# VHH binders against StAR-related lipid transfer protein 4 (Stard4): the designs that were tried, part 14

Target 1, 199 residues: StAR-related lipid transfer protein 4 (Stard4), of Mus musculus (Mouse) (q99jv5)
Amino acid sequence: ASISTKLQNTLIQYHSIKEDEWRVAKKVKDVTVWRKPSEEFNGYLYKAQGVMDDVVNNVIDHIRPGPWRLDWDRLMTSLDVLEHFEENCCVMRYTTAGQLLNIISPREFVDFSYTVGYEEGLLSCGVSVEWSETRPEFVRGYNHPCGWFCVPLKDSPSQSLLTGYIQTDLRGMIPQSAVDTAMASTLANFYSDLRKGLR
Key: E = the ipSAE of ESMFold2; O = the ipSAE of OpenDDE; V2 = 0.75 times the mean of E and O plus 0.25 times the DockQ between their complexes.

## First folded at step 7 (VHH)

Design G12b (from G12 with S53D Y105Q Y109T; framework vhh_8ghr_2; at its last look DockQ between E and O 0.29; V2 from the best seeds 0.00; counts 0 for: pae E 14.2 > 2, unsure alone 60.1 < 65)
Fold by OpenDDE, look of step 7:
Structure G12b (fold): chain B 199 residues (1-199), chain A 126 residues (1-126)
Amino acid sequence: as target 1 above (199 residues)
Amino acid sequence: EVQLVESGGGLVQPGGSLRLSCAASGFTFSSYSYIGWVRRAPGKGEELVARIDPSGGSTSYADSVKGRFTISADISKNTAYLQMNSLRVEDTAVYYCARKYPWSQLSGTKSAFDYWGQGTLVTVSS
C-alpha cells in the first residue's frame, strides 16, 4: 500500500512537469518522445505521448500486467505474475528481447505494478523491486518509477491519450549512446505495436 | 482446483439467440487472466470467438461473430457469459470456456489457454 501510493504520487508529479523541461528525443508521425535527466539515476526520464484509437480500459488492459501484453509487444518475450495483491496490484517478472541487433542483450525485470483510476482514465504504473531469484541468461534491469496515463479525448471518447513516463536502467555494460537510442526507438515502437494490437 | 463449467447450449433456429454461461471456480477473475470462448465445429479447427479481461473489461471478438456476439463477465459471480444473437448455421459448434494466464512458461505459445471447460453444444438448425 505504501509503495502504490508513493508510486502514484511520483507519476503524477512527472505528469505535471512543464513542457519546457522536456527535450524532444524522437518524433514520428503519430508519437512524440521527450526526455529529461532523471532524478532517480544517471540516465533519462522519458516522456512519450500519442493518441490511441481505442477506449481507455482496452488500452490499459493491453499495457498492464495480464494476458494481452505478450500478444502485441514484440519487445516482451515473457511475462509471469509472481504475486497478486488487492486493488490491481501485482509483482510481475518479464523479459525483453535483445535490441539494436543484440548490442543490448535480453533483460529481465521484476516490477511491482499498480493500476488505478486517474481523472476520467487510468494510470498503470510500476517500479522494480528486489527479487532474489535470478536467471543467469538475463541481465536484471531496473525500472525506476514508470507509468502510463491514459485518458479519453474530450471530443472523441472512443479515443484515448496515452502518455508514458519511462526511466529504465538497463544495467550491464552498454554504451550510453546505445541506451539512449534504444529507449527512444523502443518507446516509439511501443505505440506502433500497441496500435496494431488494438486492431 | 481450477474448474470451468459451461452451460446454456442447445438447439436454436437460425436468427435465434442463446446465452452461454461459464462458471469459474478455483481462481478469481481479477487475477490478470482473461476468459475466452473457443468453439470447435465439426471438421474445423478451434476458433477463438471472444475473449474478455474481467478485471478491466476489455473485449475482443472474431470477425465472424463481431456485432452478433457479446462477451461479458460478472466478477461477483465469477462467471463469464456469451450472448449470441442472430445465430447462423455456421455457428454450430461445441463452445468451450477457457482461461488464459500469462506466465513465462507460455511465452512460446502466446495464444495458449491453460484451462478448459467440458464444452456446451450449440446447434443452429432449421
Scores: ipSAE 0.023, ipTM 0.431, lowest interface PAE 3.1, mean pLDDT 89
Fold by ESMFold2, look of step 7:
Structure G12b (fold): chain B 199 residues (1-199), chain A 126 residues (1-126)
Amino acid sequence: as target 1 above (199 residues)
Amino acid sequence: EVQLVESGGGLVQPGGSLRLSCAASGFTFSSYSYIGWVRRAPGKGEELVARIDPSGGSTSYADSVKGRFTISADISKNTAYLQMNSLRVEDTAVYYCARKYPWSQLSGTKSAFDYWGQGTLVTVSS
């Protein structure tokens, strides 16, 4: 309960950061990715935003732990729910594919996941937790507070505005330029792959 | 023993309608499993046409069928349906009902579906 509230408040704080504090990192079609230095680790907090041609519930159902995530997310290679607390929160373990010709080898994350109402939409957020079991084919990464805000588009309620905040410590010995390239690319690809999955 | 049995296929003219049924046995619908309709036309791969989470109520459709097809479920009959309206020649295919569980059966690696029906042929021709 208290971790849920702290996580939610942290994401709302990120969502309140003024536009002039962000630096544009990438633009692809109608998706913009920004970044600013993270206060959690030696890396960046990324923000991404774009419009989805679907209602909030369906968009978030494709992002949160559930039956559709692996159908569309080409970076995610596995997803397990390790502990169920309530319908809207769990501990999940997921893995990611190698990136940049395996300069970034496959990663594994164990996250607390929490989905809650936000304005007329939803917030689905998460943060990595301690989990002792490791597997040798994966590097255990760490997600600092991350999440997706999804609200109805004010001009067209059949569409949704999807805004994400991502700050992932990939761990291991990776050149920072490779990390930055991978993060910007994965966020842009996230939107294009999700759009395909919603169709 | 999980079983999915499709019915309702047949021959229909362009512009016509058909309703497919998928009777499930050996399991009951749950919050995080969904039923999908997948079709295979001659010489083409699989296409996920529609899906529904029977207990959660979420639905989605392929672009090629949006506005023409409607997926639904009747929990009391443990049956899913695909109402197909305004049928076109390109809708000709074998239609399969399929199940996907999101949790332990979907962990480890990406997968499409764990159980399939036998298929029902839909032919749209003048």
Scores: ipSAE 0.000, ipTM 0.169, lowest interface PAE 14.2, mean pLDDT 83
ESMFold2 (binder alone), look of step 7: mean pLDDT 76; pTM 0.759

Design T4a (from T4 with S106E Y108T; framework vhh_7n9e_1; at its last look DockQ between E and O 0.01; V2 from the best seeds 0.00; counts 0 for: pae E 12.6 > 2, grease 24.4 > 24.2, placed apart)
Fold by ESMFold2, look of step 7:
Structure T4a (fold): chain B 199 residues (1-199), chain A 125 residues (1-125)
Amino acid sequence: as target 1 above (199 residues)
Amino acid sequence: DVQLVESGGGLVQAGGSLRLSCAASGFTFSYSYMYWGRQAPGKGREWVSRISPSGGSTAYASSVKGRFTISRDNAKNTLYLQMNNLKPEDTALYYCARKYGWSYLEGTESAFDYWGQGTQVTVSS
């Protein structure tokens, strides 16, 4: 099976995890963030969910690698496509800004990205891959299988339900409480920033 | 690996117009913020204009706002600067730049990771 098939199946498994396995980590406005221990590394698998006032295709076009992502995502500082396979998959390299008064220094990630149909909507998912080139100004992080499910809201098809699954190993020497604070805040900010970008 | 090549400079009378181009290669141009900067003789580099990856958001230094227009053609990997109503104080080496994203050091040369060799613009009285 290809990396895309394994990745897709893993995200579908996460999307089937029953609600009693999750613990609420943060709730802000109409966005809820949950977490549970990760099975991939010594950290947490985060789930985030909220309603977007736009249709699935436009929401996912603003998340997947593309021309809109850096316009709205204040955490992401650069995005390069390193290898292009198809319109729906690539290897990308992106960087993130320092966080928590630089307790978390800037990171870089090299991820396989894959977007595919899911029910009446789309799944845009990713996972980090090995990449030999490193840059000393960044700490190389690692995204374990992650992704965004976006489906039309059942009785309001001009709106979408956006559900994300995120498990990032930031690497380096960071207190776990700082990691946990940064992850929950990052996910809440993701929704607020994306909403502004869609307007 | 990153390459930025400016063109379109020259000598022009005050009140005239020029259009600068910047050909980009070696990176995903359509995902990058792009900048124009300039360096007048004997002075440091100064920020002129910025454009978002999509082209949907632009910004200008106060000294050029209303006279200069930044644009991009992502299909051709090309950045442009339309300069109208040029003044002698616009005389400078103009360069395009890529920085490594939206940064808390925006508008400073320390935020740029690549820039071109520049194209000379000379505005006579």
Scores: ipSAE 0.000, ipTM 0.264, lowest interface PAE 12.6, mean pLDDT 84
Fold by OpenDDE, look of step 7:
Structure T4a (fold): chain B 199 residues (1-199), chain A 125 residues (1-125)
Amino acid sequence: as target 1 above (199 residues)
Amino acid sequence: DVQLVESGGGLVQAGGSLRLSCAASGFTFSYSYMYWGRQAPGKGREWVSRISPSGGSTAYASSVKGRFTISRDNAKNTLYLQMNNLKPEDTALYYCARKYGWSYLEGTESAFDYWGQGTQVTVSS
């Protein structure tokens, strides 16, 4: 309970950061990715935003831990729910595919995940937690407080605005430039893949 | 490799002042919360002060509030601790540390991933 509250508040704080504090990292036709130095670790906090052609609930259902994420997210190769606390609160373990032609090897994450109402929409957020069980075939990454805000568009309730805040420590011995490139691209691809999945 | 090297410690009389420095290397200093901690003889490690990446936010342990001032120079990758009105109970090994992990973990060992070897501060009566 304490973790979920703190996590929610942290993401709300991120969501209140002024525009002038962000710098564009990647801009494609349907999504913009910004970044600023993270205060949580030696890396960047990324902000991504794009419009989705679907209602909030369906968008978030595709993002949060559940049966649908693996169907569309090509970066995620496995997803397990390790603990279930409440309907919208769990600990999950997931793995990612290699990136940048395998310069970045597959990673494993163990995250606390929490989904809650936010304004007229939803916030799905998470943060990595310690987990003793390790799998040697994966490098354990770490997500600092991350989350996705999804709210309906005022003029089009069948569409929603999806805004993400991501600050991931991939760990391992990889060039920072590769990490930065990968993160920006990954976020752009996330939107693209999600849009395909929602069709 | 991340390195933190403390300096500026020494012997000082009660009521005196010292200024500690911590030279940081091997990471983007300006992105990190930095901490001063100390360990007195026979006691556990305790945090003393922290400063945000920009330097705009600082915090202090109650025991040092009003006497110690934390600051940083990001251009020089250096963390400072100005210690005024020193007391015998301030005697300790002082070390700087880099924050790692979510702020929820602040105050725990997991909040820090690197710290220096420390500089000894001894305050005589």
Scores: ipSAE 0.019, ipTM 0.366, lowest interface PAE 5.9, mean pLDDT 90
ESMFold2 (binder alone), look of step 7: mean pLDDT 80; pTM 0.810

Design T4b (from T4 with S32Y Y108T Y114S; framework vhh_7n9e_1; at its last look DockQ between E and O 0.01; V2 from the best seeds 0.00; counts 0 for: pae E 14.0 > 2, grease 25.2 > 24.2, placed apart)
Fold by ESMFold2, look of step 7:
Structure T4b (fold): chain B 199 residues (1-199), chain A 125 residues (1-125)
Amino acid sequence: as target 1 above (199 residues)
Amino acid sequence: DVQLVESGGGLVQAGGSLRLSCAASGFTFSYYYMYWGRQAPGKGREWVSRISPSGGSTAYASSVKGRFTISRDNAKNTLYLQMNNLKPEDTALYYCARKYGWSYLSGTESAFDSWGQGTQVTVSS
């Protein structure tokens, strides 16, 4: 309850950050990725935005914890729900593949996940929580408040505008240039892979 | 109190059709992924089909793809399974189930947080 309210408020605050605070990190086709220094850790807060050719509920169904996520997300290698609290929130553990030929080795995250209404659409957000059990094949990363806003396009209600805010501390010993490359590319690939998964 | 009640099963000739229904109550139906599963005699429960909360995305086990269609009516809190071209190997108790979230590590009966009592489908050859 208290975690869900704080998380939601933080994501809404990120969604209100003025355009002049952002710097473009990558732009491909119809997806733009920006970044700004994080106030949570020594790294970046990333923003991504693009149009999806599907309705809000289906787009968010493919992002939130659920049976669809592993079908399309090439980076995510496992997803397990550890605790249920309410219909729209849980604690989940997921893992990610190694990236850049394992320059970034596989990670695991244990996150609180919360999905809630936002304007005419949905917000699906999360933040890492403490979890004492670790596994030696993974580096435990930490997601600072992250989330996806998805709202219908007003002129085309069969389409949605998907805006994400991503703030991940990958932890471990990683060259900073590898982090920068991985984050921007991962967000662009997220949109491409999600579009394929929605078809 | 969460309740899932299946109906529509019965005895049917091979090649025939049945439509199963699952009436849901005691929770916000439109928030949940819904599944059909089945349990044949002497076997564990296997998944058959799933549908997203909005109904916009569906998936099927390979053994039923092209023959079964899952659907839902969120206004009526009802889940459906249209079963066409039934075969003797489709004989089973069919269950609907509610699932919030997905466990990649355990994709089993224990991954569901609620399920119904089942409805028997028997397909004669």
Scores: ipSAE 0.000, ipTM 0.160, lowest interface PAE 14.0, mean pLDDT 83
Fold by OpenDDE, look of step 7:
Structure T4b (fold): chain B 199 residues (1-199), chain A 125 residues (1-125)
Amino acid sequence: as target 1 above (199 residues)
Amino acid sequence: DVQLVESGGGLVQAGGSLRLSCAASGFTFSYYYMYWGRQAPGKGREWVSRISPSGGSTAYASSVKGRFTISRDNAKNTLYLQMNNLKPEDTALYYCARKYGWSYLSGTESAFDSWGQGTQVTVSS
């Protein structure tokens, strides 16, 4: 309970950061990705935003731990819920595909995940937690507080504004430039894939 | 440099009121959850109240709930604490603090960051 509250508060704080504090990292037709130096680690906090052509609940259901994520997210290769605390609170383990032509090898993450109401929408957030069980075939990455805000558009309730905050330490021996490039692209692709999944 | 300067403390009779102010500088005030904390003589530091960056969310310690009101003016980079119906047990050094980012530290102490020198509140019986 304390973790979820703190996590929620942290994300809300990120969401309060003014736009002029962000620098554009990638801009595609329907998605913008910004970044700023993270306060959590020697890397960047990314902000991504795009409009989704679906209602908030369905968008978040596709993002949060569950049966839907693996259907559309090509970066995620496995997803296991390790522990349930509440209906919208769990620990999940997932793996990611290699990126940048396998310059970035697959990673494993163990995250606390929490989904909660936010304004007229939802916040699905998470943070990596320690987990004793290791799989040598994967490099363990670490997500600092991350999350997705999804709120309905005022003028179009059938559409949603999806805003993500991501700050992932991939760890391992990877050039920072490669990581930065990969993260921006990954976030853009996330939206693209999600849009396809929602169709 | 981050600076927080508290003011408004003083001596007040039980049942009286005070309004504390905290002037913030050296950081983007509107980005941060802000806290009021206090430390009574011989006791540890405890949180009193919290307010979200926008001011839309507030929380209070059970001991002050219903009596204290936290607010902020982001345009003035100032945090406020309206204290009504003060009690002798409210006597303490009051200070403001900010909270930003993720910490594995649990408990109320983790909320205290970059606090100022504090302002003394003394409530006489």
Scores: ipSAE 0.019, ipTM 0.258, lowest interface PAE 7.8, mean pLDDT 89
ESMFold2 (binder alone), look of step 7: mean pLDDT 81; pTM 0.812

Design T4c (framework vhh_7n9e_1; at its last look DockQ between E and O 0.04; V2 from the best seeds 0.00; counts 0 for: pae E 13.8 > 2, grease 26.7 > 24.2, placed apart)
Fold by OpenDDE, look of step 7:
Structure T4c (fold): chain B 199 residues (1-199), chain A 125 residues (1-125)
Amino acid sequence: as target 1 above (199 residues)
Amino acid sequence: DVQLVESGGGLVQAGGSLRLSCAASGFTFSYSYMYWGRQAPGKGREWVSGISPRGGSTAYASSVKGRFTISRDNAKNTLYLQMNNLKPEDTALYYCARKYGWTYLSGSESAFDYWGQGTQVTVSS
């Protein structure tokens, strides 16, 4: 309970960051990715935003822990819920595919996940937690507080505004430039893949 | 305690239809991914369909896609499976199940967490 509250509040704070504090990292036709130095680690906090042609519930259902994520997200290769709590709360373990032609090897994450109402939409947020079980075939990454806000468009309720805040420590021996490139691209691809999945 | 009680099974001719129901209790139904699975004689359990907590997303095994429809009523804590154009190959004990995780090995027994006693569906040729 304390974790979820803190996590939610942290994400709300991120969502309140002024526009001029963000710098564009990647801009494609239907999504913009910004970044600013993270206060959590020696890396960036990324902000991604795009309009989804679907209602909030369906968008978040595709993002939150569950089987649907694996259907559309080509970066995610497995997802297991290790522990489930009340009120859309769980601990999940997931793995990611290699990136940048395997310069970035597959990663494993163990995250606390929490989905809650936010305004007229939803917030699905998460943060990595310690987990004793290790799988040597994966490098354990770490997600600092991150999440996705999804709210309906006021003038088009069948569409949603999806805003993500991501600050992932991939760990391992990776050049920072590669990480930065990968993160921006990953977020852009996330939207693209999600849009395809929602069709 | 988590409880899932399936109903609606029976004997039906090929090409026929059935609607299964699952009454859920003992947990917050509206926050849970729910699934239908089945086990045919001599075979292992396989997942059939899944639905997200709010019903915004649904998934189906390739073998039932286009014929089966999963739905839920969170106000009634009930899961449904509309089965149309049934085939003899659909003959199985159908389970209502809860499971939050997913792997590439979809359809394995590990895909289920809690499940009911099942309801028998028999499709005659």
Scores: ipSAE 0.015, ipTM 0.305, lowest interface PAE 6.9, mean pLDDT 88
Fold by ESMFold2, look of step 7:
Structure T4c (fold): chain B 199 residues (1-199), chain A 125 residues (1-125)
Amino acid sequence: as target 1 above (199 residues)
Amino acid sequence: DVQLVESGGGLVQAGGSLRLSCAASGFTFSYSYMYWGRQAPGKGREWVSGISPRGGSTAYASSVKGRFTISRDNAKNTLYLQMNNLKPEDTALYYCARKYGWTYLSGSESAFDYWGQGTQVTVSS
């Protein structure tokens, strides 16, 4: 239980970072991606924000570990629940496809996942944990605290504001410019793919 | 209604092979973790193998690892178990199953929430 509280508090802290600390990394339609240097590792903390044409519970149900995630998320190639603690938390293992013509080879992550209430909406967050089993076809990456805040849009409660914080250490020997390009593009594509999946 | 219909069992000599099939209906097969289990005469049910919804991850009981292969065809809503180098100890009623909620590829949990009547596999010495 203490890992879930620490994770939640860390994401709330990221959600309070002032606007002038962020720099725009990418903007596609109504989705903006920002970044700032990470305090957790030698890389960036990314923030993404955009409006979803659905209610909070359905949006978060499509993001957190569950039956719909692999249907719409083209980057995620597998998702397995390794340990189940409660309905709102688990340890999961997932894999991602190669990116940028396989400059970034397929990765796997083993994460603690936790979903909890936030204001009138939900926070679904995660962080990598130690897991001894490895597979040679994947590079084991590491997610530092990451998560998605989803709250009803103020004047349109049939819509939601989805804000994400992502800081992934892809590990391995990858040019930083390739990492930065992949991360910003992946976050913008995440919104586009999720919107298609919600239809 | 959830339906799981197993087929492909029979009598086979030790060292032989069989391929089991499980036709699924009444639920979203491609979103589900799927399993094979078995029950030998006089024994409880045991987990044999599991496979993730897209087939990217598989797991096996130590007694069958290297001899059995689980697979799925999500376009046909069908789960498979290829069984090679069969031994008399593999004699059992084989059933496919799914679990509700959060679950794992591997585990000794015998209380599945959906399973068929099974298909008999008998391995002669």
Scores: ipSAE 0.000, ipTM 0.145, lowest interface PAE 13.8, mean pLDDT 84
ESMFold2 (binder alone), look of step 7: mean pLDDT 83; pTM 0.847

## First folded at step 8 (VHH)

Design U1 (from T4b with Y31S S114Y; framework vhh_7n9e_1; at its last look DockQ between E and O 0.45; V2 from the best seeds 0.00; counts 0 for: pae O 11.4 > 2, grease 24.6 > 24.2)
Fold by OpenDDE, look of step 8:
Structure U1 (fold): chain B 199 residues (1-199), chain A 125 residues (1-125)
Amino acid sequence: as target 1 above (199 residues)
Amino acid sequence: DVQLVESGGGLVQAGGSLRLSCAASGFTFSSYYMYWGRQAPGKGREWVSRISPSGGSTAYASSVKGRFTISRDNAKNTLYLQMNNLKPEDTALYYCARKYGWSYLSGTESAFDYWGQGTQVTVSS
């Protein structure tokens, strides 16, 4: 309970960061990715934003832990819920595919996940937690507080604004330039894949 | 005890419609992903449709997409399947099922911990 509250508040703070503190990392037709130095680790906090042609509940159901995410997210190769507290609160373990021609090998994450109402929409957020079980075939990554805000568009309730805050420590021996490129690209592809999944 | 009871099946002509219901009890219905499955004569059980706890997300087997609609009423603890433009190949015993935990092995029997007894749907040519 304490974790969920702290996590939610942290994400709300990120969502309140002024526009001039962000620098554009990648801009494609329907998605913009920004970044700023993270206060949590020696890396970047990324901000991504795009409009989704679907209602908030459906968008978030595809993102949050459950049977939907693996259907559309090409980066995610497995997803297991290790512990379930309530419908909107769990610990999940997931793996990611290699990136940049395997310069970045597959990663494993163990995250606390929490989904809650935010304004007229939803916030789905998470943070990595300690987990004793190890699998040598995976490099354990670490997600600092991250999450997705999804709110309906004021003039078009059938559409929603999806804003993400991501700060992932991939760990391992990876050139920083590769990490930066991969993160920006991954976030852009996230929106593309999600849009495809929502069709 | 967890119970799932299907109803609404019957005999219908090709091109016709049916609406199936599944009454759930013995658990917090609104917290679970729910599924419809079916088993045709001489064939294995296959998944037909699934719906998230809130009802905000749905999915369908390719064979029924555009013809079937899954929905739920959490206040009534009831799952529904609206079947339109029925075909002879839709003939089967239709089951409702509760998702077992959070396993992603959707569409397999091991992905579900509870099934109803089923309701028979027969579509004549």
Scores: ipSAE 0.005, ipTM 0.270, lowest interface PAE 11.4, mean pLDDT 89
Fold by ESMFold2, look of step 8:
Structure U1 (fold): chain B 199 residues (1-199), chain A 125 residues (1-125)
Amino acid sequence: as target 1 above (199 residues)
Amino acid sequence: DVQLVESGGGLVQAGGSLRLSCAASGFTFSSYYMYWGRQAPGKGREWVSRISPSGGSTAYASSVKGRFTISRDNAKNTLYLQMNNLKPEDTALYYCARKYGWSYLSGTESAFDYWGQGTQVTVSS
């Protein structure tokens, strides 16, 4: 699908955004989360970066759609692969737990996912697609172009630098301050949970 | 068309070892999670092991963990299963498979979209 080329190009563009356009949203040890206003919707584009103690292929295999993602990601409560295409792409449906003491109720997303080479590493990216089936226990959210760049760490090639770009429209009636807090915290927790899953 | 061809089965004494191979063709092998499953006489199919597209992550059924090792060679489009310390209970038709989905909440594998004809492994007392 031509959707994969447009998605990849969009993520590469985000990866070129200059540092002075970002504002720090959260720092935890060697993980930093930044944000800037989104060009896709009335919300924020988040950037996260941190080091993983594993090689690129294994890190990305734990992030892309698959059974390992569910082993470590405590926010993700289910994942179904609805369509599988050759060339490392699929349509997936996943759900997330309630957040901030259920101020943000459980969400579901239906995303196109695509994994491709980037420099000496990989890019695994996605974007929500139209899917008519809805389920009453979840609010259908929408991910605008998002993705994870993972490249070998220059001084220690057995480690990887993992950089993510996330633009999630949670939909529904949620206070803006709750959205901002949840997104920054979720991205920081993503790194700590993934590190535990890689062991 | 998609084809999966298993080999390496045979008769082996308890405590012995075998290495199974699965030759893949007709699809981009390196893009798929790959699986080994087995079917014992008079039993249903059960999953044995899985491996990520890169080969960096593996998982095993509890009955074989520590004894079996799954691996892949993406340059040769080949999946492997090294089976050590074999027991009579391991006697089964072993097949490799390709799967398009997984649901963690069920704890069971979704239907495979392609599977091989299998290779027989018989473990004698």
Scores: ipSAE 0.006, ipTM 0.332, lowest interface PAE 10.0, mean pLDDT 84
ESMFold2 (binder alone), look of step 8: mean pLDDT 81; pTM 0.809

